# Miniprotein binders against Enhancer of translation termination 1 (ETT1), part 4

Target 1, 377 residues: Enhancer of translation termination 1 (ETT1), of Yarrowia lipolytica (q6c872)
Amino acid sequence: MAKRPLGLNKANKSKKKKLDSAEKAEKAVAKEISPENDESAEPAPALTLDADEEDDMGQLESLYKNWTSSERDSPRILHGVVHECDSLLQKAKGEGLPARFHEIYAASLLDLAEFADKKKPVKKKKVKSDDVAPETSDMFVDAALERVETGLEQYPEDAGLLFVKSRALKQDIDEKMSAVSKEERKETAKKMISQLNKILEVFKLAQKHASTVTPAQLDVVEELIELSGALESVVKQSDISETTLVACEKFYNEILASEKDENTVKKAHRGVGTCKMIVADSLLDLLDDDDEDNDDTVELAKKNLKAAIEHFQKSETDEDGEFMVTLAETMIQYGNLFETESDDQKKWYGEAVKRLRQAQRLGVGKYDEMILELEDD

## First folded at step 9 (miniprotein)

Design u38 (from u0 with M9F)
Fold by ESMFold2-Fast, scan of step 9:
Structure u38 (fold): chain B 377 residues (1-377), chain A 98 residues (1-98)
Amino acid sequence: as target 1 above (377 residues)
Amino acid sequence: SKERIRELFKKLLKLLERIEQLAEKIEELAKEGDPETVRELALKIQELEYRLMLLAFKILRLKRHGSPEEVEELEQEIERLEDEIQKLEEELEQLSKE
């Protein structure tokens, strides 16, 4: 007598449609890198293979390393990685593949989304009825999420998979926000706030299970900070920007407490500095000409900017001109909070000028007018 | 009351100064203290700093609305933060006497 609830059957149909969509995206990628597609392509860039020909996973790692060490401005290497993943998946019938296989496959599908056309808010009919709609970025994101979930079903505590999941969920928010109409923007943003909170929990779990964290795995943290600000601008009375900022600063400080890799530690210092700088900007945005509390708010902003500068200085390198500009801007913001022409203001403007001159020497940009203004104050 | 919110913000800034002093004392203890105990204390101070920043934003946001109920809840949250800072100060003083 016991029958399956109707809702369960409907949920299964919905899941099947999404799975079919993800599978279609994976097949579409395989079709693009098929022998027929390869026929019209220019010769592939030279790839380094560090592993034995019979070591399938070692070969896949070498191919993926060529992507991660590249400028990431061409999808050609990614298509090669996905093709190799498809071959290994068919050869193994999905059995005996390690967590790293699913991680590389999902990450590659996710990175391919950046080279695909975005789904538009207004659907438009194609000119030719026989034309197949091109693969859109949301289809690659969906395929990446399905691949990550497949891996996590087998390896639920794998840090690499959890890091890719956090990044894929973030890109999913971007896709959904870009596809929504103006009328639905606020309600969609409210739902995306819930997903953002889920991403924070997934990232925290990833750090807990990670023995080491790479600089690339931390990239999503700064993206979450920017995304939280964008969502908060749409949703009135939200504290998502501040709560996300605090959570992200905690993630960076956990790296500073445990990580030994110099590049990851430098990235974490830059991350903490950025969090402190954004806190200061947010505090200063709350200043009101009629408010007697302005002095207290300015003092709190000063403390945050000073801490930001100290963290940024711990991550300084003589060759990163773009970062020298970020550090200089932070020093200028800090100097602006002191009395005009005070010794403190002159000190921090002077430190900013040094970084701006170094950035100019490295060819990052021209700051002559800004330097002139800072030296006259 | 705008004046009541203003007094809360000033109190919060004084609590931040106390947290900064605790951080300095923990750096001194790190030179001769048990590494695990020092790490635990540093993490506690970091949590207090995070809570203080969230409370600062909450105070500044409440200036736009001024709800008496929300101000009372905020006062209680700040009192709880102050109590935790006081306990940590006492714990740190006991450890420094060893």
Scores: ipSAE 0.512, ipTM 0.819, lowest interface PAE 2.3, mean pLDDT 80

Design u39 (from u0 with M9R)
Fold by ESMFold2-Fast, scan of step 9:
Structure u39 (fold): chain B 377 residues (1-377), chain A 98 residues (1-98)
Amino acid sequence: as target 1 above (377 residues)
Amino acid sequence: SKERIRELRKKLLKLLERIEQLAEKIEELAKEGDPETVRELALKIQELEYRLMLLAFKILRLKRHGSPEEVEELEQEIERLEDEIQKLEEELEQLSKE
């Protein structure tokens, strides 16, 4: 019994700290967009409202669309969205707001975390009492989790809210991993595996209740794949990435079977391609240098890389130089699995060179040395 | 044990070839078939591909550990997958006659 009260005391303290953190993050956003701070205000990006002024949710949706349609490099749009959410919350006295309101509010708080300083591990350096640490990204993640939970209490089966919850839980793992010392990372990562399993459960519920998805919601899938790989590298667990990849690829393929929105379809194709490429990389990593039977594994890797290339090509655009580099790298990896100077190797190296040259023209980077190597072989 | 693992690896590649053939037949069915039925069949084939990939990783990692019990369990999983592929092949042959 003595152990239970101690555990509960620690849990209560953690819960209070999260609530205090969430409130602080929401308050910090309100301060930044205050009219009293006009002196520090740069000209706001030109915003266009498509909705009628009398439609509060339409105005919020239009404002949020300015963020999702932008390059997402200005946090001011997000501050504007959060301010509008605060105003609507005051008008409604916290009641009668739709699921979409909570989704937009939570997503905006979560996106603001990317612009905030990350919480640093405790350092044994002198700290002046007069210096106050700035608001950290973990405070925005905590605020987003609280907001999505509030929405889910009213709308437990809302797909949009469930997707934001999945993304916020993933970001919570990132914040916790970056906040601990290098010596504590392995133990923290072991605890995060439990949270990753919860994320996959929430993600499956989101998929079950989704009739349509946006490109932004599909971004959570990429983040889950990345997270599973990062955790596996720390704890050396073999099954985490494989299980996550299967769930994510299945979701992308269901979207490809049903979705008509061109941007969502392209995003899903890129997602499937990425899953296939990671599978191929993992297969190749498991090869033994002295194994006479590597041919079967190489053939399986080739099939996955070919599928990845085909999906990537279906999502290819003339303006995305960074993606052209990813496609070129996949083509090079595939070409490397063929006999030196074979027609197949020359074909795929040639296709990769075309993408690298186009990426250079778009200003992504310089690939002259790589191109020369590919053309010589 | 090592010989059994080699046989499982080769069987996996043959099963993947059969899945590729099923995908081609579904593309043919898509020209005149019911869109919902075609979608369901395509998703089922993808499910089988995912299971094959997981089994491929298990085969590769099994070489590092070498448990005979794990080899037997994996053989049974591959046999179950082979049965599901055969059932789908038979279903698709019937649908192609409609």
Scores: ipSAE 0.021, ipTM 0.572, lowest interface PAE 6.9, mean pLDDT 75

Design u4 (from u0 with E40R K44R)
Fold by ESMFold2-Fast, scan of step 9:
Structure u4 (fold): chain B 377 residues (1-377), chain A 98 residues (1-98)
Amino acid sequence: as target 1 above (377 residues)
Amino acid sequence: SKERIRELMKKLLKLLERIEQLAEKIEELAKEGDPETVRRLALRIQELEYRLMLLAFKILRLKRHGSPEEVEELEQEIERLEDEIQKLEEELEQLSKE
């Protein structure tokens, strides 16, 4: 009767399962972030002030450390940090403050943007507020950019300030794209492509002057890949996402060549793996079903998926169930490119099943149907 | 035009195989070679691989509606990549003799 479909038919199915998993992960992240906001009437946490004015930076560092070591689900600590920065700025009359002061101040303003409401249309009457503090996400991003530039005027090669600048420039693109009318979206997106390229250059400059890079600082690179795809969707006539993807992969590999911190190395391996996986997906999406020469493109996709799996395996931890699902889906995609029921396909499906079972044990989700299907039961 | 574009993808896969062979030779050289030289060569191989991937995307996007001018530009870019791979192969051959 009918021929059994080769791996390409299962590749579409695997892609759908991956999309469903990614969508679920996105919803979980959204649940974590919203809706904490600063909804409580409780004052922001504050450190007891018992030191002299000369120890002001030590107290600011301690307060900021409370934020960076927290779950980051409440803006209360950030408001306390900003208040302390405002006090120090007033005492110093804007002079004699170190680069770290400007870095903490700018980073805190930028992080507050995530908790702030976007500016809403005035529906009933125009009400003008006093000139006090940023109140919307775009105002916080603008304030962060202004603060980081103030710091960079005094400390142009400070790595910390440059890292914050790269994050702020990325958030600025998000704000500008969200704020424009439908008629202006394409022209704004074209302008934002130039800023997108600038972000990676600023990040590279920060790395050059840094002694090390943290996993959190590498988040900007992941966000650039996502943002490039969004911009390409608006412009449509460019290869922005492919160019950005290759540049980001190159940068992750530069981190891998120079960095020794285990957590940063694992984060960079995940980054390279993700880039390779997206490349493979894009190659397969460009296949013409009527073209008899698909074999070469499939072989190139296989090479990228195998490299992705190798990088992901170097970053595996027994406690990260969500990542195990990502790795399992990559293994399934790779297995789908082999002949149905071949030894290679069985091997990679078997490896995927191991990760899916562990993810279930960690409470990430239920994968019984997928496991049954992969085991041919 | 379609036949010409198909041959370009085939050529890229052959160039990727040459890059993979160079990577193996660099791993061999790492056992007795200067660490900084080995690191520089590894980064050069990686750069060539990135350029190859961008060219693969260009081939696939032009496959449906590639103009003669666009195909010619792509052929020139692939020639440049091949030249750089050839130069690196010659450099590694010379280093293995030393």
Scores: ipSAE 0.387, ipTM 0.789, lowest interface PAE 3.1, mean pLDDT 78

Design u40 (from u0 with L13I)
Fold by ESMFold2-Fast, scan of step 9:
Structure u40 (fold): chain B 377 residues (1-377), chain A 98 residues (1-98)
Amino acid sequence: as target 1 above (377 residues)
Amino acid sequence: SKERIRELMKKLIKLLERIEQLAEKIEELAKEGDPETVRELALKIQELEYRLMLLAFKILRLKRHGSPEEVEELEQEIERLEDEIQKLEEELEQLSKE
């Protein structure tokens, strides 16, 4: 009766979003030669603040906010931020710049890696100068790591810098894993597990020194969970995924305990729910058909799925159709663990159907066949 | 042995149920208790739950390939957690009387 869902959640959204963004970025890179082109009536962004123009950091914050509040599909904004950072470095001669400067600079370089081409396999021309501006995703990741380390030399306990470091180290692992052949993948993954442990230590230190956390910083936690699962799938078996889930869930729960802003609390509830759901999936993967007594494992999986549902419900809204699909999927998994045609199974399938119907009304997809199957007599 | 592993899993599930009861009691304490103390207790309960969950994975993996020494190690870890949970139950009971 236990079965895996058909991937009805935000993983599909992430794939589509990444593909669309990559296509747009490739198109922009292929066409754009000069960043100076002012071919439109007003190519420059409108002035967004009335702040004193003498505040260089205030100006940088405003530019960066234009990026973080945008659709994040135009690398030109990031190039503008990086250019401003370079200008401020020249003016300050590298001295007296705050932690936030290094954080914005490193984060912008890291975000630019998503718009850059992957490093091409080369046999001959491997001559590479450290003085060359970044052009490939791995070069942007390297530049981001160098910048965040420069900031941490001056501000070793700055939470923002530590979060950016953990994100950059995660992206470095992704670049290294994508660059190796199938034959080398398992050996490289074993090395990367050691690096992931270092990332977890940096993340724990960032959490310890964080006074406030933004939704953007919570994205780091989600990415670490995904990376740990991907690495464990390549290396036959490891406890690294479980260790990562524990650290991430603890972080989310500490956010919940500190009564942060409502959007942060909502995102933390979704994070806890996701951790609980992954735990349940991992437990169910350990089921042995030859084992006569799987009841305890199934009960433990039920507890985790129920907890996931409760956390998801605390963060659901009538307008977030994609999240409704994730919640419905979790409810279906939970229902699948009950006796066929039982009242409990019917209840949770019914709750899932409600969310699937709402998601369809919001235009997220078509679930008519799934709904029919769940309501089948 | 496979029987020892099954008994460990059953014991762990009972400990998780005790954690759920403690969480309910701390929720009641939150209405009139010291906010800092309530927060510390809630985080401690969550930490114990995480440790129990990690042990559950260890137990399940040892079902496939475990030595008697590894099973004995898990038995000792579960006993330590049981002691910590019992101390927390006593602490919370004392605090509720106040």
Scores: ipSAE 0.400, ipTM 0.789, lowest interface PAE 2.8, mean pLDDT 75

Design u42 (from u0 with L13F)
Fold by ESMFold2-Fast, scan of step 9:
Structure u42 (fold): chain B 377 residues (1-377), chain A 98 residues (1-98)
Amino acid sequence: as target 1 above (377 residues)
Amino acid sequence: SKERIRELMKKLFKLLERIEQLAEKIEELAKEGDPETVRELALKIQELEYRLMLLAFKILRLKRHGSPEEVEELEQEIERLEDEIQKLEEELEQLSKE
């Protein structure tokens, strides 16, 4: 069967994007209020330094750890990290600083870009630069790229620096796309395809030299998949998303082959599952109702959806209701490819219902109507 | 050309099944084999699977309007992948005997 339920997966993606946007807006408001109000009933973020007083790098690591373990909703800790980096540069006169110093410095500059104002889109005209420009997000991204290149000159194979470079290059694409006028977006997007390919190579090199990979370092892979789709939509060129998706799945599989950290492995399984699901959706979009050869395409889609389900199940936890919905959606899509009311279809709809009911019990949403439709003979 | 595209899809499907079998053999070798060798073989299998998937999209996009030249290029590409998969199967068979 070529039956596909349109709506559930798209509706949930839309809802998730709306929730993410609302969360970002709320965080932005909180950030604006927090620095302006010196009198607050909420406790200020506490910084704990566990490092030896004479160990400069240990102190920097401790300060940076306070950022990475925090809610990441205030730039105050990041400004503290950058200040310490500046102090260490002054003391060392730029000499003898380890790769980790450049990594922390660059990552902190890159994270500060999120708190800064974005550059407005401009026409093809000379920009007046006689006045001191405010510190904008593109300036922080540029500073991060300069810092990571400084580190890579001394430590060209350092995985940490290469991971930060891949993230900074991705953010650079975002800044360039947001800064250009609507009339220039297509031309700029075409140029960004080349940069996307460079990011894929940098990430590949980072993994080659990494002894371990953190969940945070894998975040850029999900962003590259989304970015490739956005660029393809603008330039209307074929295969950009396909090529990126294949490379990203490869990055996740390399984690699964060597990484031991449970959180990183779980993230990689979810990443592979997502890649397989997107591949299946793309294959199903190629179906032609008048084509007698649809069976082969459906069979390939089934293989990808089955693989997605298996990877998702390896990353499943009883308390992650949102993920249970994603898994249920994948099971429904898979069931739809079987003959109506077949034992196979009933099995996968049944598995989906179990996840939807558990998601409801966890308070994720209400799926009563969908459950009834899936159980209806 | 439609008949040639059907044959390409059939060959692609068979190659994907062979890749799945190779992945299962790698899991078995992982219990007793050299970790680095097993990792390298797993990465080679994944690389071949990625290339097969890209080929699947190319074949499917050409299903309605593929030129004879484009179909011939895909036929050559799938033959190269068949050869690489066969070599990898032979390498894995030798390793499992050792």
Scores: ipSAE 0.322, ipTM 0.729, lowest interface PAE 3.2, mean pLDDT 78

Design u43 (from u0 with L16M)
Fold by ESMFold2-Fast, scan of step 9:
Structure u43 (fold): chain B 377 residues (1-377), chain A 98 residues (1-98)
Amino acid sequence: as target 1 above (377 residues)
Amino acid sequence: SKERIRELMKKLLKLMERIEQLAEKIEELAKEGDPETVRELALKIQELEYRLMLLAFKILRLKRHGSPEEVEELEQEIERLEDEIQKLEEELEQLSKE
């Protein structure tokens, strides 16, 4: 065997990551219980509304900026934003409000879903906002979708609204998949694949009309890739993961072709690298031990991994330990495709070791055994 | 047929090599040509690369479970891509003259 596997298979890695995420979620819940010494004891960050007191939209922008520039740990700022939106909506009687108003309102409702109760029983979901504010995560997602559609009726080509719509539709899929029983999971996933294709079209339209794209607006692209894999694992007769990967790589490359913001460009480079890495992994999963033509598939996987490494290097940041691990993993996978003890294999294992040591210094984890293995072999 | 699938994969890889050569030629043209035209050609190259990658997955999955009809569909799609790449090569050749 010319290549050497240094880790568990893809499915086991995915399950381990999800288990680790569950551990983190439990820790986060513990933190939320603890700060309940009351809101006034830990006041919200200083809000800057002074300069724009006379301008309704300027005031709303300032309030929303306090949320987007914060650690996003407290829903209080979001409740303040929603309250201000409700007041402006009442004052305007539904007239004269710009696209940005609907965008902020919808985005705030969507973000509040993350702080809401996610234990939704199997009840008929015909409950409209009516006289009752949303209480569960799915109700906040529904309210956000209704608000963004209201905005799009008036401003059908507004990029900001289209980006929020893509994020809200993605979150809607998450809510529906979480709420369904294991018995209904396959049928629901099939319907959600259709919705995922709708999201790809909405995001494409958003980019077409956008003059600039923020790093936050690109967050959904990474989430769509992960979601497509999860849906395909349930619906085995689908090419949605491959189709989604190609579409998402195209979205990132459009950023690289036109965007000037350094942070957005770096995020796009990481996105392309991740897409290339996943493509290579998928190609290698299709290898047949008895196939005399494996060399062609291996060569294609090598090209994708090399491209992934180049994109990752364009976005290198010495402070990001998680990124160093991802880069090291990509370098190890690439090295594994060369002949055992070749100069190329030694080079890429060496580069991977450098990143693993850097990740350890940043406190991400311990890789001593893996480093020793890479140096011995 | 295993032979038809093998032939499809070889044709696909050859088309990918041609796309790589075209991308290199576009980089050379970036210094002489109209920026908008160069950018538009680069986007066309990327689109073709994406389509070839999706075809690679389809070809590899056909090795185990593909029908003769699916193989024929892929042969036709590769022929269409070959034509598009040839036209793009001719366009680039014409732009590089003088």
Scores: ipSAE 0.443, ipTM 0.782, lowest interface PAE 2.5, mean pLDDT 80

Design u44 (from u0 with L16I)
Fold by ESMFold2-Fast, scan of step 9:
Structure u44 (fold): chain B 377 residues (1-377), chain A 98 residues (1-98)
Amino acid sequence: as target 1 above (377 residues)
Amino acid sequence: SKERIRELMKKLLKLIERIEQLAEKIEELAKEGDPETVRELALKIQELEYRLMLLAFKILRLKRHGSPEEVEELEQEIERLEDEIQKLEEELEQLSKE
């Protein structure tokens, strides 16, 4: 009686949180013990440029490619890209620059926001970006929005610029949500719903004008899904997340229908799986231990988790340990919905164990205790 | 109210099962059928899957904060989806005979 699927699901989540917390603490200690000197000047990374030095846009593309092809952990590369953009603006002497220039410039400013400090404003900060170079994360986001708007004035249908605008608008919401007090969080989130709707409109316009889909466009879709869930959790308004999830799943399905690029197809399968998993989580949140309706809700959750697993399996690679953990977690959640010690539960726990062992082999984390529990007869 | 929402959930689950069966038949038909017709049917199945996802969210909302009017609207949406799925089942059955 006490070990019903609902109770098992909660117990497994608590156990995973404890293991994750312990592992995170161990990693934090290891980082502190390692000879880490944030004050030591690191030599600027050697940048490879493929373009002729007289080909300005080719040189910019090569610089930006060094960033997009890297681990994206060095802001020095981004500062170099921004510096080159500033140089190109001076050389242009008022002549129009291509949409790609504005896209690279805006994207680089936006990415620099992730490396910038979030500092309390000493004075009111409504100053034109041209008067002050960006130094805080909100200033970089503002600069990116200004740059993308400059590009869209000249190239209103450019998909790349529209996707960067969507990403910048999302980051603007993050900055505003981080800047408010706990008491103002709900009211601020309600105001941000209007901006989220604008992001969805810009995203759909970008999708309409896109000739091909890139990994960067799929990253924007993932970020929109996460943002909609965060806002919904604060305001308790499900239609926002519903609208965003539906739009994102439709985008992924359109990619799957075209099958143009294997990596893009795998990424789209992961996206659909994530949408299905979020639906299942929402369904499980409605469970009441004393409610006769639980059986139907559990069956619908099972359908969505099974679909999520199938999409995730179509996107599996032996090298992605972090994704193996996500897949294993989905399999455990699915297994938890079956009767204790059933063949179905043992099957899905077994599949989860395979992924957890592979993740450990790839160095993602330590799951020995969880594996032992899942394999216990 | 609660019983009507329960009926909607059961109907949704049945429609999902039928869509899964249609998807399997499309995969089978793809090996020997007309490529253009198979593609059109696959796109229809994807659209129905999308609409079933929207219905799942609407059912969740009705259980938490729904009105009788919204329940009636959802019942009509499910009936329309049931009709479209039945039509696709008939189209696929005819194609398998040919």
Scores: ipSAE 0.278, ipTM 0.669, lowest interface PAE 4.1, mean pLDDT 76

Design u45 (from u0 with L16F)
Fold by ESMFold2-Fast, scan of step 9:
Structure u45 (fold): chain B 377 residues (1-377), chain A 98 residues (1-98)
Amino acid sequence: as target 1 above (377 residues)
Amino acid sequence: SKERIRELMKKLLKLFERIEQLAEKIEELAKEGDPETVRELALKIQELEYRLMLLAFKILRLKRHGSPEEVEELEQEIERLEDEIQKLEEELEQLSKE
């Protein structure tokens, strides 16, 4: 198992002084770039609305679509969406709004958390006011959770709301782990395991009520696998990631059995492949110096890596250079488990070389030295 | 004992191979068989495969910290899985006979 080096914190004081100086310089530049005289030049996003003014929900959908179809690197559109949601709440007195309204509102609040500063660990309790606009990432996540629960009280089986809830629950774990002191981290992580288990259950319920699942919605399953490993490393309990990994693989296979959208199917194949690759890595990490026990474990790792490669190949595209590198790495790992200079090893190294060369053609990186080494074996 | 754990891992590998053979037979049945029955059998096989993988991790962890009592419990779990796999093999054989 590749554990994080704990000693990386010894060089941070000098770096912090440099960062503080850079931040001060950036604030000075920001004040010069946005002088008071540019107040009337407050950037108005160039948004395209496809609905008329009488269709409040149609206007909100068009506004939100501008965010989801964009590069998602500017929060201006999200602030516009939230503002429109607040206006609709005032107009409707909080009643008669559809599930989609609560979904868009919650999703937008959640996405804004990514652009907000994280709150430093503070032992001081501050009185929370419902009228205070969110300022930090944890406040945006809390607001998103409150909004999605409000929607689910009215629409308990709405797939869109359940998908947003699963994403918000995942982000809530990340915020809580970031906000606690080093002394409290392990105890907080233990409490978060229960929420981790709930995320997949909520996602499965969402999928049951949905007609389709998008590739973006499946991202929460991938993030769940990563989060389970992070919590396991803090708690130092070995079964958390294994249990989560198997459950996620099972869910991806259920998607493959029922889903027809080509992009979602490809995403699910990548998910299964990633699960099987991590299983193989975990098995290999458990190898002992005892040769008799190693052979059987290596055979299980081979089976999982072969299955991972097959799933990855079903999701392969000529345009995704980064994924070609991931596939090549998996092929190299598989080849390494065969006897040196065997026909099997040469075959899988050869397949890896093909993907590395294609990745280079797409501009992902340079792999000339690695290719040479693989061809020398 | 390390010998008991080694035997459990070998049994588990053989069960994975039997699952693979069952998957191939289900693929053949999918050409002529009842679609719902084929789907149910495929789901059962996937569930068994997941259970076998979790057992593989339990076996490897017990190798380092396990008690004889925990090893005996794993032996019983593997026997139950062997029985379930055998029942599926018999069910598939009957279905292939019409």
Scores: ipSAE 0.483, ipTM 0.796, lowest interface PAE 2.2, mean pLDDT 78

